# VH-VL binders against p38851r773to978, part 1

No score or structure here was measured in a lab: all are predicted.

Target 1, 206 residues: p38851r773to978
Amino acid sequence: EAWCYFQDNFKVGSKTLFHVLFGDKSQVFPSSLFLCKKGSNLNNNSYWERIRRAKEDASCQFELCRKLQFQLNRTSNFIKDLLWLKDDNDNFKLVLQQRVTKIKQGYYFEVEEGPIIVKFPLCHPLLLRVRFIIAECITSQGESLKKCDLAILYDFNYVESIDKLNTKVEKLWLFERIHLNWALRYCKLEHSEINRKTREYLKKFN
Unless a header shows other numbers, all headers, positions and changes below count from the first letter of the chain; antibody chains are not in Kabat numbers.
F, E and O stand for the ipSAE by ESMFold2-Fast, ESMFold2 and OpenDDE, each averaged over both directions (binder to target, target to binder). V2 = 0.75 x the mean of E and O + 0.25 x the DockQ between their complexes.
[cut] stands for letters that were removed.

## First folded at step 7 (VH-VL)

Design fE
Fold by ESMFold2, look of step 9:
Structure fE (fold): chain C 206 residues (1-206), chain A 119 residues (1-119), chain B 107 residues (1-107)
Amino acid sequence: as target 1 above (206 residues)
Amino acid sequence: QVQLVESGGGLVQPGGSLRLSCAASGFTFSRYYMNWVRQAPGKGLEWVSGISGSGDYTYYADSVKGRFTISRDNSKNTLYLQMNSLRAEDTAVYYCARSDWLEYGMDVWGQGTLVTVSS
Amino acid sequence: DIELTQPPSVSVAPGQTARISCSGDNIGSYYVYWYQQKPGQAPVLVIYDDSDRPSGIPERFSGSNSGNTATLTISGTQAEDEADYYCQVWDSSSDHVFGGGTKLTVL
């Protein structure tokens, strides 16, 4: 199992940052995603939809969900996902879900992304998950400092098979260790682009 | 019907030991974080201990750490609290409680079992 | 190290509105849970996530949470609402933290 953690500070409130990253007019996604082909900017869901989870989780929950659709970066030839879409040029499209899983009155947001399944030759499937956490910076008295933190957590797990996504591989093969370097490059480059686009958009948005 | 039933309470001398059990029914026990919460006579509620659905992660209030051990047997749908080195201040009704999905609070409670620590 | 403070008691006439406060440093940054406990009975969750009602809890129960104060509000208070009420938050360092409880008396 491999993970990367990034934290960035912004001189805006958490609600503002949330709208910059995930709002209707945001340009951060899908273009900042590592797997997104340059020039792809398709977003098939301009609205966050409320959904109710099935009873397989022994709790009932409402969450906000959207789907991002974009053309797959060709340098990612080994990517496998639950859904493959082809365009008229035989280029694959990826559908990626983002879910807002926690909101506390505009001061705290959690957004989960994925999973994405990556299948390298001679490797178990690699499951990728991303979590975004936006938290307002407050004093010990609870007063807003008009700034917030963005944490991005990238989690990579090899799983036994596509059918057993919750069964992690404990002993890695040699090629699986080699492809973890790809995972590290994935999270570093994607974080850098998200941070850059977010700061650029904040300047233009405000 | 979701239900939690505690048992194993009783009278014990200071320094003694007691093991509480909580039988769960009506839900998939192994998927839920479970808690023990106690209430001394005439006093308020105090969280004592919690355990993840798999049993891999356990948590304790400072007042009981090192003396109490929480555990679960998912094959028997049963939560346990082993209490050692009991003190008079541990006298309370002990409740078994199921966490909500986000684990911030507790949506189902048992009726409690009384533990009395007295000479 | 958040500590939750509740008034020891609140009295209301039947049909009136009861408000039970829960004070803590920046409690508005936490999800607040409220529990009702009648004598000799187990607690029952009446408000979760600051303001939401579990199924089976009457609409007269409502909650709010901002700044340093969370409030449980019972409108049209009935005799059956007479009970002890506890607020609770989860804190990453101290886990589940309860207020001291408020005895609601319906006269």
Scores: ipSAE 0.006, ipTM 0.449, lowest interface PAE 15.0, mean pLDDT 80
Fold by OpenDDE, look of step 9:
Parts: structure tokens; sequence; C-alpha cells
Structure fE (fold): chain C 206 residues (1-206), chain A 119 residues (1-119), chain B 107 residues (1-107)
């Protein structure tokens, strides 16, 4: 197991940042993803849909769900079949889910992305997950200041080696450790691209 | 022009059934979460039911759960509300309204259709 | 579950400022939407996201939301502004929640 997180500040409200990253008109995803082929006409995101959480307690909690579709920039040999589809033109595309799992309406968002399962020869597959948190400095513990112009984006990246039963592998051999490092680099590249595109979009938005 | 037009309202006896329709035009129907909101005579607005853009997820107010069924046909740009086991308290003008919960709330409403439940 | 409370009625003279409150526990943590409804007509969204106006809504309409109270403000109130006004929020447990509505009378 490996993980890393990144933090960035943006001079916009949290809701604005959310729209820039995850809004219907946003182009940040899936093009910012490392495995995404840039410029592909297969790249797309679906509209968000409200869904009930699987664990229904007394409080009916909703989350949002959307699908990211994109053409792989690499061969499909390293992606498990469950995550990619072949279109009518024999192109391979990956379908990735994003879920807004926590919402304080308009000022705090948690978005989960993944998993992506990457397979390497002679190694256990890697399961990659990302959690995005968008928050204002005071929203995590109290009331929102709606006019706050500073939002914080957290990218929490989780990488796990899994066996055929999707169980975490505790003992990794040398090549698997190398691949973990690759995965961390992967996460960093995605973060950088997300950040770049976000800032580019903000310049256009303002 | 963006427009919603409700139909199907009328007089029905208690215990009866009625099916409302809402025809959408001028926008990408499948993008939007669609709602039914009702207003009893002389009363306020009450959310009744909602359905996701794809139609895969439906939600209901407690007052109508088990009796009403919301559905949509995106190929026809139409929203439906099947109302069964109608009660006197269901008497209201029923509005369809689109919403993007992230933006603009319920920004488009139909003109409403009156449902009267009376013996 | 959040409950929204509005005064049943508010009166204002033409040209004066009307203020309609919408109270709820920690409503400031929600984005509030306001709807105008004239007799025999469907509701019209006049404020979204606490203070933003849809296209076509006069600038005299404004909104604020803080603490436990959201407020719709109509400056320079005109006779045509006489209507029922509803506040609304989205709650993860209750979906769309409306206030009881306020009748605005222009004297």
Amino acid sequence: as target 1 above (206 residues)
Amino acid sequence: QVQLVESGGGLVQPGGSLRLSCAASGFTFSRYYMNWVRQAPGKGLEWVSGISGSGDYTYYADSVKGRFTISRDNSKNTLYLQMNSLRAEDTAVYYCARSDWLEYGMDVWGQGTLVTVSS
Amino acid sequence: DIELTQPPSVSVAPGQTARISCSGDNIGSYYVYWYQQKPGQAPVLVIYDDSDRPSGIPERFSGSNSGNTATLTISGTQAEDEADYYCQVWDSSSDHVFGGGTKLTVL
C-alpha cells in the first residue's frame, strides 16, 4: 500500500472550484487523467445523477454519481477488462466513476474517483483510488461564509496491490515495489495536470 | 424556447388513479433532474417526487411513497407521474419542474395541471 | 431535517424596500432559492445560490443568507411585485424543501 496527497489553494469560492473541476461544462475530466488519450473524441463525462447511498440509515443520504469515459493512451493490456469497453470502431475506452460522497451544500465537497485497476506482468494488480476534497477554511467545522474567495483542493491518492479476490496484498516483492513508485508518479502527474487545467479554466471564467 | 407543459389532470374519486404527463422542449431533457411539485388550493409548494436524468433513480416524498410512481421517457422528452390510491389531500395543482441541484434550483416550471380528488 | 419558516405576509408601500425572511437551523450552510408566484401562475425562480439572479429578473431583487436566516430583498418595490414568495433549499435527506410562503402586498 502506498498513498500520497496534494494540496492547492485557489482564489475562488468552493462552489466555483467545484464547478470548474466537476461541473457539466468543465473539461478538466477526463482529459487530465494520465491514462487518457489527449484529444480523443471518445473522451466524455456524463451528467451528475443523484443516487441513494447503499447504506441507508434513518437519514436518507444522497450522493452524486457520474461516469467518465475516455480512450486509453496506452495499450489495454494493462487494464482489467472490467474497466474498459470496446466501441463499434474497435477503440478501447475506459469507464471511470466519480462520486460526490459528502456535501455541505455549496461549500464542502468530497469526490471519490475510481478505482482504476492496472495490471503489470508478474505482479499483483494495482488498485488506484482518488479522493478529492474541496473546502473553505472554515466550512469543515462551522457555518459557511458564502463569499469566501479561497478554496482548498485536497487530492488523496491511494494505491493498493490486490489479489484475485480484491484483497490487499501485504507482502510485495521487488518489482511490485517498483510499480508502486510508478503509481505514485502517476498520481503526481495527474495532480499536476488537474491543477494546470483548473487554473487555466479559472482564468477564462474570471 | 425552453418549456414544460403538464397534462392529465382532472377529477377523480378517492382510491382512483391518474397519470400526469409533462412534455419538455427547448433543452436537453436527459441532462436534468425532473421534479413534480404540487400546491393544494390556497396552500404552499410541496415537493412530491424526483427522477434522475437517466431515469435510473427515483425519489418520493413520504406523503406519496408507495402510491405514486415517477418515470420519464427521454426519447419523447416526457416526464410522467402515475398516481394511485389517490386521497382527498392529494388535491392540488401539480407542476413539473427541472432542476440542476448544483445550479439554478428549479429554473423552469410548467403551467401546472389541476388534480381534484373528491367523492 | 431542515425546516424553513417564512412570515405569512409582508406589506410594503410602492417604492419602498420589502424584506422577506426565511428561517431555518443553520440555513446559512445551504444555498437558498427564492420563487415568485403570482395568482394563477406557476412559480418563477427569482434568486438562486442565495444571491444570484437568473436572466430576466430585475436588479431590484437580491438575496442574502447567513446564520439561521435567508432574506429576499426587493428594493423599490413595484405593484407588479405583489405575489407569494417561497424560499427553498436542497437537503440530502429531504431533497427539496420549501418554506411556507410569504404573501407580499404592495399597498
Scores: ipSAE 0.328, ipTM 0.766, lowest interface PAE 1.5, mean pLDDT 87

## First folded at step 9 (VH-VL)

Design g4
Fold by ESMFold2, fold request of step 11:
Structure g4 (fold): chain C 206 residues (1-206), chain A 119 residues (1-119), chain B 107 residues (1-107)
Amino acid sequence: as target 1 above (206 residues)
Amino acid sequence: QVQLVESGGGLVQPGGSLRLSCAASGFTFSRYYMNWVRQAPGKGLEWVSGISGSGDYTYYADSVKGRFTISRDNSKNTLYLQMNSLRAEDTAVYYCARSDWLEWGMDVWGQGTLVTVSS
Amino acid sequence: DIELTQPPSVSVAPGQTARISCSGDNIGSYYVYWYQQKPGQAPVLVIYDDSDRPSGIPERFSGSNSGNTATLTISGTQAEDEADYYCQVWDSSSDHVFGGGTKLTVL
């Protein structure tokens, strides 16, 4: 099991950053995704749709859900060694779900993304989940400092089979350990692109 | 520019049925969670029912569950409320209201349509 | 499930500051929305997300939300501000929950 964590500070409020990353006019997704072929006419987002909360946690008032559709980047030297992706289709397209799972008082947002399942030769399926956390810098009295942090957490976990996603492989074979280094490169490249796009959009608004 | 216009209100006897419509214009209707909110004469606001932008998720206040059915036709930009087994306590002005896609506030309201349930 | 309590009425002199409270158990953990309703008219959203104004709402309207009380504040109150005011939250048990309403009188 492997994970990556990135944190960046921005000189805007959390609602502004949320809009830049996930808003209706945002171009950050799907083009920033590591697996996405940039510039493809197959890349699009559904609108966010509000649904009732599915979790027991009373602090989560509602869940917003959208789907990202994008063309898989099979021409990248980094990705063309990949043998199989769950939900890859005949058109080399993926559909990836994003869910806003927590919003607190307009200063905190959590967005979950995935899962994506990747299969390398001689390895168990590798499950990827991503979480975005936007937290506004506030005073002890609740006043905004007009600054926020973006945290991105990537979680990679080998599972026993495609049908048993809640499992965890305890002991990894050598090739499975080697392909976890692929996961590190995945998250570094994706984070870099997300950060670049986000700062470009912030120049246009501020 | 954004507009909601309710219709279909009127006088009905207890146990009767009535169908309300809400015509939407000036925005992408299918994006928005839509609500029915009612106000009895001289009383406050009461949420009645809501429906997701796709129509896949519907929600009802306990007082109307099983008797009212919310629906939408995104090709016609129209929200509906089918009201069955009407009671005197259902007498109210019924408002159509749009919820923001990120916030729970209702940022656009129609002018309302009066439903009177009387024998 | 949360219940929202508002005073039935509030009176202020023209030009003074009106404060309309909305009380609920731990309402500070909810987003609070405020609506103005004039007689015979539909409600109009005047504050969203505790403290933000929609376009077209005068700057004299402001809001706060902390602990067990949310407050709508109208500074420099004008005669046109006479209306009923409702607070509202979303609750996982009851969906949209409204307060009972407060009649603001400018005298």
Scores: ipSAE 0.007, ipTM 0.536, lowest interface PAE 9.9, mean pLDDT 81
Fold by OpenDDE, fold request of step 11:
Structure g4 (fold): chain C 206 residues (1-206), chain A 119 residues (1-119), chain B 107 residues (1-107)
Amino acid sequence: as target 1 above (206 residues)
Amino acid sequence: QVQLVESGGGLVQPGGSLRLSCAASGFTFSRYYMNWVRQAPGKGLEWVSGISGSGDYTYYADSVKGRFTISRDNSKNTLYLQMNSLRAEDTAVYYCARSDWLEWGMDVWGQGTLVTVSS
Amino acid sequence: DIELTQPPSVSVAPGQTARISCSGDNIGSYYVYWYQQKPGQAPVLVIYDDSDRPSGIPERFSGSNSGNTATLTISGTQAEDEADYYCQVWDSSSDHVFGGGTKLTVL
């Protein structure tokens, strides 16, 4: 139904940027997520694992997958109930999946995140998905292509309204449109935080 | 010190079973994809099996599929290879080797354990 | 399934540059890893991701990969470099695939 994307340039190689964003020691996720309660001791990421994809996937038979666990902030009441996990201390947490769906030689990564389902009263659920694309600029040196240590991060955010059959809802009423716009704002804030933390880390790395 | 130490090798008859172990130390074991690689006498390297960090995903070479089972106990920092229905062609030095989840070069190897399948 | 072909042997005089090839159909689309194995020892990773060198590996070791051929280059080859060298790729269908190995002899 709606989408927005952001683009940022980083003066590092794509592999480096990937590690900064998604590496084991990175602190970008899940704290950068808009719904995440920052500083919570419940926030944690699993290690990436290589898993086989369905046979229908012709392009890549494997992907990397990890789980982001984080405590929900005050906006938790709008999260789809079935996605909520409550701990022994009555804290609500969410487990979000990230998947590296494509890794190409030549310094290219695609990472998919989500979905996050947001349900407002009297509105169809909103499905939020994010696709990160890391691509590196290359230069030609004779007959060979060389990286130039300039990575581009694309952040594609998809927001879809879905019905009970998980079908896209094309016609939204007034409040659904409002919530859709709020979701887009959510994406922007989240991206800003990702960018901020990424650059902060790079300052330390360099 | 990062180290892998294989054990469990020995002489076994065709059709027999053997369980190999690989003890890991000096690193966060659960982070790493673990591999078994074997080398027949005077031959090259052959990948046998792999297991994800959590142990939830296992993979096998066609030559051992259905006969070998890879597993791990992260609480004990130990990798296992259960070898059933052993054949003469399974005779080899078996190495355990770790790979990072992203960088799949096998950067740490054990010294290997010899498995001899013979009547 | 990708198959990796290496020359059975390569000979080089001390101080010369050794080049070991690893050929495979469209191998340039794969990340190639190189391992050194001395007699009676376990393999040692000497090159990863085509051209990156692990810590502790001498700078004289380098790698390249394009088209249908990956190459391990050892500049200023030393006697201690005499060993078997294996190229390796990861393939979604074949998992980890090794070349047949190349015996490098330092004359």
Scores: ipSAE 0.390, ipTM 0.781, lowest interface PAE 1.1, mean pLDDT 88
Fold by ESMFold2, fold request of step 11:
Structure g4 (fold): chain C 206 residues (1-206), chain A 119 residues (1-119), chain B 107 residues (1-107)
Amino acid sequence: as target 1 above (206 residues)
Amino acid sequence: QVQLVESGGGLVQPGGSLRLSCAASGFTFSRYYMNWVRQAPGKGLEWVSGISGSGDYTYYADSVKGRFTISRDNSKNTLYLQMNSLRAEDTAVYYCARSDWLEWGMDVWGQGTLVTVSS
Amino acid sequence: DIELTQPPSVSVAPGQTARISCSGDNIGSYYVYWYQQKPGQAPVLVIYDDSDRPSGIPERFSGSNSGNTATLTISGTQAEDEADYYCQVWDSSSDHVFGGGTKLTVL
């Protein structure tokens, strides 16, 4: 239902930016996530795993997959009213999947993240998915300019229930419309943190 | 000084079993996809099996599926290939090879270990 | 499933340019890797991601990949380049797929 889109340019090649954002040694995730409590010892990520695509298992259609583990930031004014999050457990530890869904010749990368399910009082569950796109800036002749763009697309959809994730609520309840401001603030704050952390790490490599 | 060293090759009868090992050094073993690739005498390269860095995902060529089992022990930096129900056509030099997490090529190879299946 | 076809052999004179082809349906949509194997030795990666060289590989080695053909090019071919050469792709259904190999002879 609701979409947020951000685009930033970086003066590095797309492979370099991919490693800065998603490399196994990168510190951008999970600490840049809006829901993440920074500095928690529960914050960790798995290594990327290659997954063979299979006809019968849609989860295996992606080439690379990893999991981000992090502690929910319960001190944020923006999340204290949440009733339920998918994968919320005894330490408020969340697990979020990232999947590399497309790579073109080392100059283009797509990474999908999620889903995250957020539940506010008096609202249907809100499904959040994020897509990252890294594209090298090239000339019309295909020569790299050693610059790339990062696009981040946030997709928010209310679903009928947690067991009906492929649904879309057509008629929103009163509070669901109010929480659209929350969704906009979510993506603006997370994008800002991702951008800041990424540029900090790029200074480290320059 | 990245290094892979295979061992466990030898002569075995058809229907027999053999376990190959590959000792890894000079890199963080658990971060890499590992492969077995074989080469029959006078023939080309054939991918046999692969395993993810965590060990959670394993893959096999159709020619060995159900007979071979790949595994790894990340605490010992060692890759294994359990070969059962061996056939004459399994006779080959078996290489251990490393893939980077983003690359689908194999940037480090061992020197190989010879497996001969003959009565 | 993609199959990779290489010529069985290629001969070149010293100092000339050798071109080793690797043909496959829509191979241009794959990353292509090239390996050099000398007798009694393990393969060595000489080209990755279609056209990039690992550290330590002479700049006379280059690669290209478009359409249905990838090509390994060796300019200024030297006697030590005499070897078998294999192309390889990764395919989501078949995992690592190798070509049949090409024997390069420097006359």
Scores: ipSAE 0.007, ipTM 0.539, lowest interface PAE 9.3, mean pLDDT 81
Fold by OpenDDE, look of step 10:
Structure g4 (fold): chain C 206 residues (1-206), chain A 119 residues (1-119), chain B 107 residues (1-107)
Amino acid sequence: as target 1 above (206 residues)
Amino acid sequence: QVQLVESGGGLVQPGGSLRLSCAASGFTFSRYYMNWVRQAPGKGLEWVSGISGSGDYTYYADSVKGRFTISRDNSKNTLYLQMNSLRAEDTAVYYCARSDWLEWGMDVWGQGTLVTVSS
Amino acid sequence: DIELTQPPSVSVAPGQTARISCSGDNIGSYYVYWYQQKPGQAPVLVIYDDSDRPSGIPERFSGSNSGNTATLTISGTQAEDEADYYCQVWDSSSDHVFGGGTKLTVL
């Protein structure tokens, strides 16, 4: 299993951070995504919609969903039959779903993104998933402080090689291992861009 | 000016049907989660139903499940509540109210429309 | 399911501080919202996220929430503050949950 995670601290409340990252006016997504063609007029996000109640916690939790649309960088290779859309100009775009799987009264958020399937020649497809966690101090398992001015962003990136049956491939060939490492590296770059833009937006709140 | 205006209330017999409307103006209607909240005469507030911005997801209080249907037409900036199999206990002023996905409070309310279920 | 309990009525003299409680199990883990409803009018949001005030709401309105009790406080209560007040939370199982309401009388 190949994964990496990043952690960043922000001197704002979790709700504010969530707003900056995922708010309607935020342009962090999809523009920060590695596979996104920057500046494309096809890049947009939908409004969040409440889709169901979360059942895992006694506290108030809802699940939200939105769609990210973005034009793909043509240097990227994807399984076209699953996620690709063509516009009238033969541009390839991807519609990616983000789900807030947990929202605890605005002080704790879990956001899942993906999956994205990337296909390299002579390699099994790579399945990419991202999980963002925004928490105020220790809000997931410990004492939660409402409206804390310190939010923590966790960015978990999962990269998995899958076969035709969507089963994890454990034995990878040399080229697959190389591509896997590249994928992880790209996750870092994507995170850096997300972080950069987030902090840029935060300056506007000061 | 942000505004919600309910209509469609009236007198109906038990077992009857009624359709309420809520006209929205002054804001991006499709962005907001919309609610119906009712208040029986001399009683408190009771949430009845909610609908997501796109209308794809709907929610109901147990007291109205199977009888009421919430819907919206974003092209007309209008929220609807189809009420079937009405009961005496459904008698109330029905308010429409908007909610944001980030801020859960209902910050805009209509003035309400009275529904009276009586033989 | 969380249940919210409010006193049915609270009385206060003009200029005095009114406190309206909203009790619920572990309500402190929720963000609480307060609504003011005057006779014949629709409810008005006066407090959101426990203690924040919407624009246009007087500073004399404040809110707190901890443990099992949320409190709406009206300092320097005025005659126009006479109304019904409702607390509310969002719950994963019940969606919107309202308290029973409190009639505030300004004597």
Scores: ipSAE 0.335, ipTM 0.772, lowest interface PAE 1.2, mean pLDDT 88

